# VHH binders against F-box protein At3g56470, part 10

Target 1, 367 residues: F-box protein At3g56470, of Arabidopsis thaliana (Mouse-ear cress) (q9lxz3)
Amino acid sequence: MVTRRRSKKKKKTKRKKQSSKEKEKYQTFINLPCDLLQLVISRLPLKDNIRASAVCKTWHEACVSLRVIHTSPWLIYFSKTDDSYELYDPSMQKNCNLHFPELSGFRVCYSKDGWLLMYNPNSYQLLFFNPFTRDCVPMPTLWMAYDQRMAFSCAPTSTSCLLFTVTSVTWNYITIKTYFANAKEWKTSVFKNRLQRNFNTFEQIVFSNGVFYCLTNTGCLALFDPSLNYWNVLPGRPPKRPGSNGCFMTEHQGEIFLIYMYRHMNPTVLKLDLTSFEWAERKTLGGLTIYASALSSESRAEQQKQSGIWNCLCLSVFHGFKRTCIYYKVDEESEVCFKWKKQNPYENIWIMPPLNLIDLPLFDHRI

## First folded at step 25 (VHH)

Design f1 (from l4 with I113S)
Fold by OpenDDE, fold request of step 26:
Structure f1 (fold): chain B 367 residues (1-367), chain A 124 residues (1-124)
Amino acid sequence: as target 1 above (367 residues)
Amino acid sequence: QVQLVETGGGLVQPGGSLRLSCTASGFTFSSYDMNWVRQAPGKGLEWLSDIRGYSSYTYYADSVKGRFTISRDNAKNTLYLQMNSLQPDDTAVYFCARTDLSGSYFQAPTFDSWGQGTQVTVSS
């Protein structure tokens, strides 16, 4: 009778040892080098960042630190008359005036990661410009149409920076040009035109996970994979026609959002299903703040700020015939308007300031 | 049928004041942004002011800012424009216009309905 009691104790000890070994394996992830942990956390969506912050104190601190580090985007205004630029921080309600005579005759084509892509229609010059550091990276010349859209993948300081544009759409063919960092020339790719016959222009371009997504004014979504030199037109359409400058498209950690705001409705947020390539309406931003303008879209996972600018849409819109910005809280269906200068859509751009604003000449009152 | 009827125009001396009214019918007035636009002789249309339907926020062109005030009474389906410190260059036909709801806020507004206009003449 004594022999049966010994077997039950051994099974409990084996389960405890397996649970302890599984706990030990999970403990090994807690001991990630700080740099690697930060790298991993920096790539997590907000939802996952929040989850990760619950793992341990070290992870919590790392997660929170990465949430805080994201400075809110600023607005930049370009004067056509005197080559002056105005930077505005909506969160702090601070203005900074800058003068860039070197950008005379240039227009903004795109903005991302604190950099401006600038084009001169008279000289056909392209350059990257950082308004905070005054750094300039020249590009090979390119003729561009007035309504031609251009985008780049990341800051030009990265060797992975890729510039993208569609230079021609004919009945039969579409021509794409790309420029890789340190390349001597533009790479030209030609594909069969699979767009609808009523195609007019590309309205929005965003880069996500190695792919350029291009939205047409008719609502067609196309993708270009530079690594594969592959172009395709996706079957999905947003429920509303974007029209000319009728929407904003943005990317956040692999997710693609489209924002519509018609005069009869509040802003509508759509999210692209990357499996079906269909647009689905979202009634929540999930803690994201989206800063969107005609030539720039930034998204941040932000914690509650005293300014109230969090978990909302920050949009450049028309009030009458004057450009203004609004903050729209999707979850609360509330709107706040603030006045901005009368601006052309191409002259009012969201831009990310550097993390170390203290070292910016902008604050050096000594000049 | 959508109808907009402007009233209150007339002759006024420089420095004088005038109040225009626009009576709306045939639609839910409170749901629409409303505008005042003018056309001077030999000139194009000039947008002056708008008032939002829901929030009643107002916006003004620089040319009339500080002198003109747009307001609305949704219960009366009436849009108003109080014009003060009128100058000879304010002489024009003034129109009430409804903003096209099919438009995007990301674009300049368009108008889908207009009144017949009311003449304002500023002369000594």
Scores: ipSAE 0.167, ipTM 0.546, lowest interface PAE 1.6, mean pLDDT 83
Fold by OpenDDE, last read:
Structure f1 (fold): chain B 367 residues (1-367), chain A 124 residues (1-124)
Amino acid sequence: as target 1 above (367 residues)
Amino acid sequence: QVQLVETGGGLVQPGGSLRLSCTASGFTFSSYDMNWVRQAPGKGLEWLSDIRGYSSYTYYADSVKGRFTISRDNAKNTLYLQMNSLQPDDTAVYFCARTDLSGSYFQAPTFDSWGQGTQVTVSS
């Protein structure tokens, strides 16, 4: 009778030791430094983020905080008559009116990462503005021509934020100005002009992988690398058909797209080959939705077909007195959007809303 | 040997004017593009203006456009910079520089010859 009791104790001790070693292995992942955890989570696709959020409370919090809820861009309209701003969410078809008296006399120059670049032509003031938080980051003053384009690399809250503009184009020289985050002054760089003699203006500027890409109205693409203080004009020209009435350039994950609009034909989508620097026509957006405006365009890879807005070009249009968006499906034999007309570039722009829209006083329905 | 000698610097009140001169020797002056550049204390080199050797076309930085005028007298081998409406921010050492003809179109202009510079101080 004595022999049966010894075997049961050994099995319990082995199970406890295995459970403790398994618990120790799981404990090593729970104690990941917050910075490392965030770094890992930031690289997870949404599906894996959701899975990771089920691991523990700490992971859950980190995952939720980093969960890129792909919010669709909002359209902001700038009134010509007053200091009123209208925000439009195309996904929810919601409008919100905002008033920013602090931006009186300012015009929009660019939008990226939820920030507006605003310029006052009377005072020569330049500032970053977040319409959702009303945060403002002033910059040194700069005189700008009406048709002068500007771009910035990322949110001004980042120390890596760089603002870029071409201030002068002469027969022999171009002058570039850059502003680094928290800099006291503009950096000026002068390069020899390699642009064609028929150069008029830069129409589109995008930032990608440390480089500013500048498209002229003649279809010339120039590159500026601020790290190298290097300027180059590319020999390639995008295939532009006669009768184009506008274009949009956008960047998505290192890829550069150019969209030409036409009065009598469907838009053409071009993709830049960064190796050959040639433009290739694309029949599809590859699952991207491009939110296009004259000064800046946003691109999103929407995973969730929730809004039906997928793989399309989204444009602001006026339908009578109503401001709306039209969607052009690139992959579908859609009718020519004859309703699209070139708009004043300063009247509207796409902007990315913050991820935590719930906390925005804008949605406080208590009003 | 290429020599560039700047003169005309000094102390001036805000809103005042000053004319700088640069005398060139040791090369065919008319064959080279000439530049004015400046360096303020604690700042980098700033290009201000150039004048072409052959065409005599002039170019200006935005910072000095409308206030400064570059000119040259090829017979005297002399480069000039007329500076009007001077401000405290214009305080710097001003240099005459010859454009390096070997410079790349994709880089900022380079200079192969410099003067010693002349001090301009704008102070009330």
Scores: ipSAE 0.000, ipTM 0.250, lowest interface PAE 11.7, mean pLDDT 83
Fold by OpenDDE, last read:
Structure f1 (fold): chain B 367 residues (1-367), chain A 124 residues (1-124)
Amino acid sequence: as target 1 above (367 residues)
Amino acid sequence: QVQLVETGGGLVQPGGSLRLSCTASGFTFSSYDMNWVRQAPGKGLEWLSDIRGYSSYTYYADSVKGRFTISRDNAKNTLYLQMNSLQPDDTAVYFCARTDLSGSYFQAPTFDSWGQGTQVTVSS
């Protein structure tokens, strides 16, 4: 009985080494982290943004979200005859007529971030007004001289909004008043007057990085830091040529520009060095467009070449006897005058429209 | 002393042309904006045209636009006004005026110097 030992052939299960073909996930640009994508897209000109939006859905969404339709500033006109206002878009050459009976008796004192600071000289009432939404934010009353300059730091919708004005300049003292959004009262600060003895009026005030910059008619620059309750007059003066008939001061992304106007020569552009606090003349705007009036200033770096308004100064001034908006190309030293309605240039206000203009009842396309 | 002297006025028929000249002295002519202004009998002063000193850009009142041309020769210190298609309503004393450099850009320009004027009469 030969017990045939059936040799159990151990089937060596060849473990198929599944070669982990590392799917080289071709990290297509589609897999960029959202933050990086936004960073890249934010640096793209509009033309390239549009191109980028065609890449994929994620890019499209990012591009559309970052398509800061760099809306050019609008010009607001105030009628002297009625409570009517005209908004003009220079880029589209469109006018919109508005009526604000609630602003009867008010004048504009300042404009920034799409808001108007309004003052009634009869009631001493101050308010913020948004002409696009008709929102009104009241504040405590303040007596103001006609030529008294005011400025605010940002839109009053922000709790960080600060209103600033110099209420008195005497031989010995300067009185500053500030109002924080939603405060009950004005804060008063008094400082020693370190300004030169000449009749100094403040011509221009701008806010930048927590500080109010105040330019006098004599070219003195004073700084007010509300956080420190600190007032300082800088020793440096901007180079001013004889025959200047006015100036504009504007802020762009922390940079401060000063434009001197002349009757006998082209405007000069100065930039403040924030380290040395010296003014340097600029022969180029570096692609910046500055919109300036007596009571407002706006700036845009990346305006679409399409509007023809690029890398220039847009100034509301008397040009001869004509009330015009002047476009001055600094790089080319060329000037183009556009006919503007018979408005006092002093009363012309540049204002930033909201990004979502489509939602504004003002453009009821139903006509 | 600043002096402005107008010449070239006279009698002209309707549809005719005249060229006025203003000779300037006593200042740097090229540094000033210059103007033509007129005064008709019984009417106030009417600004007609200006020319910039630096850029030589020209501007016109609507009443004379397309008919009048302002120009300057800085080498000769002379301002010109070519007037074409003259009408009886253009009858006036025409003045050369220098723009005041002290004026604010928020205000209409003022004039700090005037000529004696030259009579222009348009009559058939």
Scores: ipSAE 0.192, ipTM 0.594, lowest interface PAE 2.1, mean pLDDT 84

Design f1 (from l4 with I113S)
Fold by OpenDDE, look of step 25:
Structure f1 (fold): chain B 367 residues (1-367), chain A 124 residues (1-124)
Amino acid sequence: as target 1 above (367 residues)
Amino acid sequence: QVQLVETGGGLVQPGGSLRLSCTASGFTFSSYDMNWVRQAPGKGLEWLSDIRGYSSYTYYADSVKGRFTISRDNAKNTLYLQMNSLQPDDTAVYFCARTDLSGSYFQAPTFDSWGQGTQVTVSS
């Protein structure tokens, strides 16, 4: 009686370990609260901001809202050693390195309305250059001495753009050259020299209401009216103040200002009386912020309290024995040095950025 | 006539202290930035410190920062330099100098008036 022990095959129920696919809820940034989204976007470079704006409507709105309309001037540094330029936004404390091989051999002569007037002393070429868009507008050639100052009235995109320079000052005569937009050649005007005998150079030139104002290193102010082909030396002189740190002249809505800075002394602001042609000291900027450098001056009436820059002088100057940029609050008589590269003040120029920085192809987004 | 007269120089041991004075006359002292400059034997002029005329804000060269203190008494028309922790390398003629108000608009500060200097010798 062979008792067949039925071996009960224990069916190993393979418990399918349901691998709970932890749906890694990829917390997509898509559902971030608006505040958090803005915080994240605020840290993105403009390029990435633009990219981010394409993600969805919410991101688009957040991105656009954070696109700061830079209304304040930037600093541009031009290297003497290479064709490199550095842009600095003081408001955002951001730097951008630029390279313009097309400007090889050129020097900056003047800046206004976001444009640089560039001159090549070897080829005698003159051109307008926009460092933000890389647009170039060539001008007729002009022979100039290296130390000659030039100015222009407005952006070269305007048909009203006028260039001005004094090409010769002799004992008896002054030679002025002007170029009107789309002209074939430079216009030359010669006037009797009525400047003081100790005249050396023109230091500052500004355009206001159809007139070029030219300040000499001796404090004489001359005016040239292109429409009238009229040249005159004004009798008024600014108060005798040392200007070792710089003298800056700027225009705002028809008003002419002169800024003196001497060594470590506080800057002095003078306003020209257009009736008497005398300089009067101003203890307030009247809500203006003035950005002044050797080859440029910009002024604006501040409507909004931008980050600490209100009713201030922003100057590229020698501060004592140091080369620096300073903010001076005229009303408070306070000075703040901001850390910009120890560079020659003449190598730094204030320049107005475009209103829409999105169109700036040149920002290396790596910073 | 503008005059600057330095006093207070002398012989001091390493680690010692001196206080220099510069008495100014012939101009509105409070309106000018004032400087201390030194010249060591066989070396050029070295700027050390300045003090503003109006605000009395002070600046120092790195070589003397933390050791030297510039000050002024406008009522006495006197500039001071307190020198502490003097070293042999501080041996020099020390000059009081007035910052030039007529300097070029685009140049580093220059000096238009100098004292005769006072000798400072740091030696063991």
Scores: ipSAE 0.312, ipTM 0.577, lowest interface PAE 1.0, mean pLDDT 83
Fold by ESMFold2, last read:
Parts: C-alpha cells; sequence; structure tokens
Structure f1 (fold): chain B 367 residues (1-367), chain A 124 residues (1-124)
C-alpha cells in the first residue's frame, strides 16, 4: 500500500495512473463486510487505527468503537529539575517530552479518567490538568498537610465531579472536606474517629460505585459514602505478607483489588468481598489487565491479545535490579519487561489517553 | 523506658508444646500491635505472628499457621505465644517485638522495641 503522502508528492507531476491504482485499492477495502472490517481494524496499532478512521464515516465509527476497547494507558513523569513532563506509551515504546511552566511547584495528588489533580504547597493552589489537551481547571485553594492525600470521583468536565480529603484526625474525631463541582467553597464534615491509634497516613484511595475507599498504613480500609454522608472503618485486614515491599489498590466495575509487591517474586493479587469484607487471593485476572501506580490505577477488560499485554498486571516499579515498566501474569512465572529511562518508577503515573489522539495538537499522525 | 521481657522457653521433644510470655512496660500496651519473631541458629530473623492492639485481630506466617496461637491480655500488659506440634526446625531464639507506629502494614514490619529473647530447643 502507497501512502497519500507519496500520492500527494506526485499530484503536481500529472501522473494519475499511480493515483488510479491507489484509489482502486482503497475502494476495495471500503466495501468490506462488517465482520471483516472489524477484524482488519482490530489488527491495527493505534497509529494505523487513527489513519483508517479518516477513510469514511463507516470506517470512522468502527475504528472509534474498537479504539476504546484497545487503547491502553500511558505513563507520565514530571521532571524534578525543570518545568517539563514526559508521556510514554509502553506498548509502542514511544515518548514525548513537553514543557508546561504553569505547573512549576505543583505535585500530583491523584490521577483518574485522563486527568491529574495537582497541588502547589507554596501557594495552596489546586487544579486539574489534562496532559494531552493541556486544559487546566482551577479549584478553590486549600491548605494541605505534608502527607495529606486527596482524590476525585471522575473527570472535572462532569457535573458529578467530587473532591475528597481527610484534613484532620484527632483521637475522637475526623474532619473530611469535600468539594462538589461549581460549589463556592469546600464542605466540611466531622465524624467519630474509628481509626487505630497508630494510624499515620492513607496509602491509597480508590473511588468505586459512589464510595471512596481509603487504605490505611495499618492495613484497614476506611470508606466515605458522600451520598449518605457516611464514614466508617471496615473490619479486618488483608492477610499479612512477610517480605512485601509495598502495595497498590485498584478498582474495576465495583470490585476492589489489592496488589502486594515483592522485591524478588511475582506480585500477589487479592480481591475484597464487599459482603463479608474478606480478602481472597486471585490466581487469574479473568482477562482483566490492571495498570497500577502510586497515585492511580486503571483497568481494562481485554478478550483479544493485540498488544501482547493481556490478562496481567502492568506496574511501574522496581523489580529486583530493573527500573522498568513490568508486566506480570498472575497464573504464570513469565514476565514481559519494557525498557524505561532511568527515572524513579514510583514517580510515574498511569493515565488514559483520549480516544482520538490524531486531533490533538501534541500528536499528529496524519502526513 | 519501653521494656519487653520474654519467658517460657526451654527444651521440648518433637510434637510437644510450649507457651511463651512477654511482659511489657513503659508504654500503653493496648495501643500497639505486638509481634513474635524468631531467629534459628545461623539464620536471619523470621516474623511469625502479629496481633493488633485495639481490635486484637491476628495473623500468622505460613510456617506456623495452625500450630501457633498469638494472644494478649491488655490488663496484664502481656503477650502470649502458644506453640503446639513443635518440630526440630522450630528451634530458635524467640523475640517479642513492638510495631513501629510509623511503619506500613504492607512492607516488612519495622520494630522499635525488642525483648532479649527466649531460647526454644526442640530435640529428641
Amino acid sequence: as target 1 above (367 residues)
Amino acid sequence: QVQLVETGGGLVQPGGSLRLSCTASGFTFSSYDMNWVRQAPGKGLEWLSDIRGYSSYTYYADSVKGRFTISRDNAKNTLYLQMNSLQPDDTAVYFCARTDLSGSYFQAPTFDSWGQGTQVTVSS
């Protein structure tokens, strides 16, 4: 197949025979039956899917539908030394380095739905940032303690977007601040404290089915249900794993997963039974691929192996001596490793790119 | 001054039982998670069991699950380990340890206070 770049190069020479053969070839592909079109499109990498979506309306709709199913998360890293950030697609091993000086002094609090929640501890500024569109959505200022965590429920473009943080913990009480989109100020709620005396920090926060689940440093889950204005600490703890080197927590379709990491063995995955509050080890992900990092988690159900990354854990962590993005299969001993620059992998954050990268100013794949 | 003192070690035949005690002083015992850890001759430390202060939930390493039982009496500031079905590879010095408040449940336990240990020897 000859690209349109080469046919455009020859337009001014008045040699239409090559253009005629190209038109005949493209016309034949346009008339494919729906099932064959879907099969062809499903074999394309994202770059070629975007190109195919420009052929006609029928192909556009088919390509966009399959793109949602087959698009995988990227990693983002913010430089510690300047105002730059790097986007990295592990599936294609491609990167893009960008500058955004307006984020100088900001750190990431949370990542979800392609958005980052950013905080500047010097100015107390809080904003949402989309690294693909470069849109910023400012939020009311808030003072945050050094190790205070904050999370949000969905993209700030939704009228349902809710921010959540625990601002104060005393022996008897906790103070929660929430911010609902377009409110004038933060709402403060006070509850009886049920956290253990040796509580120090929340390690992970996940939003699932209207509830914020907060994993504590003591191994317990706390939850906040904003619709009920309800706070509690769930009973029990996951099984202790001697030799563990930290954990991630993630959510998929209402199910809560906990991932124990180790320096010298494959991670262990547990699933929470929300009825009994018991944790059970999973030997398979059932076709689910999980992408986990310190401030985010993403998941996709994939039934076809198009990228070679299927039914596995995708982690940006150290494993032994390697500083790579590492893929593990929970039911196998093998791993797939992608090379990554010598950046601290715990500072990388998974994010979902938008469905149509070709229309973004950063990524133009039409030529 | 935080102090932990283990007692109850000794010599026992394979299949036998022992009960270890750890008396705590110098801190609010009921507020801390407490642990048993052992060290076999010429080997590193092995974490065995953990009991929470407030809720008293327990957890065990796979090597001792079903054979050992951790418990506490907060009124007496005492931690216990009941060891049943002892085998020769359970021979070790057993330590009582207090969990560091700054530690994480999801990482290797960090302990800020230790006892001197008590010797357990399993031999026919």
Scores: ipSAE 0.156, ipTM 0.524, lowest interface PAE 3.9, mean pLDDT 75
Fold by ESMFold2, look of step 25:
Structure f1 (fold): chain B 367 residues (1-367), chain A 124 residues (1-124)
Amino acid sequence: as target 1 above (367 residues)
Amino acid sequence: QVQLVETGGGLVQPGGSLRLSCTASGFTFSSYDMNWVRQAPGKGLEWLSDIRGYSSYTYYADSVKGRFTISRDNAKNTLYLQMNSLQPDDTAVYFCARTDLSGSYFQAPTFDSWGQGTQVTVSS
């Protein structure tokens, strides 16, 4: 069946008014001075922050301000069985199990701006999916190889949304396909293959400053500028790291970060110099935390020290049989070799939840 | 206006060497891949070599690999072709060409700007 974007019925999805006991509890806090109210609210889990924001205008403003500061990415796990999906919120250390029958047979391609790009390799169907609203935006079909990566520039609700993939790499040529919103069909562009003659697969794609940066399995970095329809291989290479067991690449405010993972030694953290295109090793991320997953990663900067989470990699791990995550401080000795193992890239991905969670279908048991 | 001006052509003996230059203006030279292409008498165009705008990587046609070297100086907006071990079959008009970045619907790159060409003649 053909799927289309659904209207969000925010007003009807609001939960019933909080119970009389909860309302009474929050009424005693209404008369607090602003600084004390902010202190109390800063200690609430996200779910309680949402409930507190319904008390009055003063509480709403305080809760929403702190909510933006404290909102972390969520980790979504894709079961090998159909229709089973698990969302993990590391700030509350809680899982939420969901069922999305409309995604049966799909694998994840990329995550950005709260949206997943999903692909069905049997039917060649491609769609954007928002797991928080269940909105779907179908895209024209496209055949993709198993290890082929696809990325997008921004949310599909934006008129500037652009999809990008490298469909083939031959000895002489690279073929790129793009799709711009409201186009009739995919655009195909062919460029000379300027990569090394070894077989090259792309391990990471990041959109930043209007262009796609593409990292190969050999550490070669390429750039695609969609506004110029321009492809080139950049000169910089990360330092050679034998025995690498995976990598992650992400963007933060126009800066590109690359992390190489190893089984028995500390990860290597690198930052791209955007003028020389050389990689520089970093011992610290400063106030930045990188939420790492194989297909795309998220970043978050500490604006104030309220969260206490900064200078970290956040990685998916098992603790016993439970899926969790671990925060690894990048300037300390590593315990990663006992807790993190390379996983299938389609098993999980980080996604940013929307700021106002109480009006979403995810928290409405009637949906 | 995009302009490409070749210099350095001329007469040379078999086994000799020659260096071609192409001065570019009217566009951001360092952003474009640049090419050398030749046309021998009575033949079509033959692509010889390219050099990437931002990288040091080069690529050569099999007919000239090992004998010709492409290079660029982005500060001077100049493309070069060092030609060694020249033979009579290398006699042609040599063109500097800019790669067309709007290459939709084609398998091979095309060129959107060309110089006037410079004659290279190899004879005893």
Scores: ipSAE 0.000, ipTM 0.117, lowest interface PAE 19.8, mean pLDDT 75

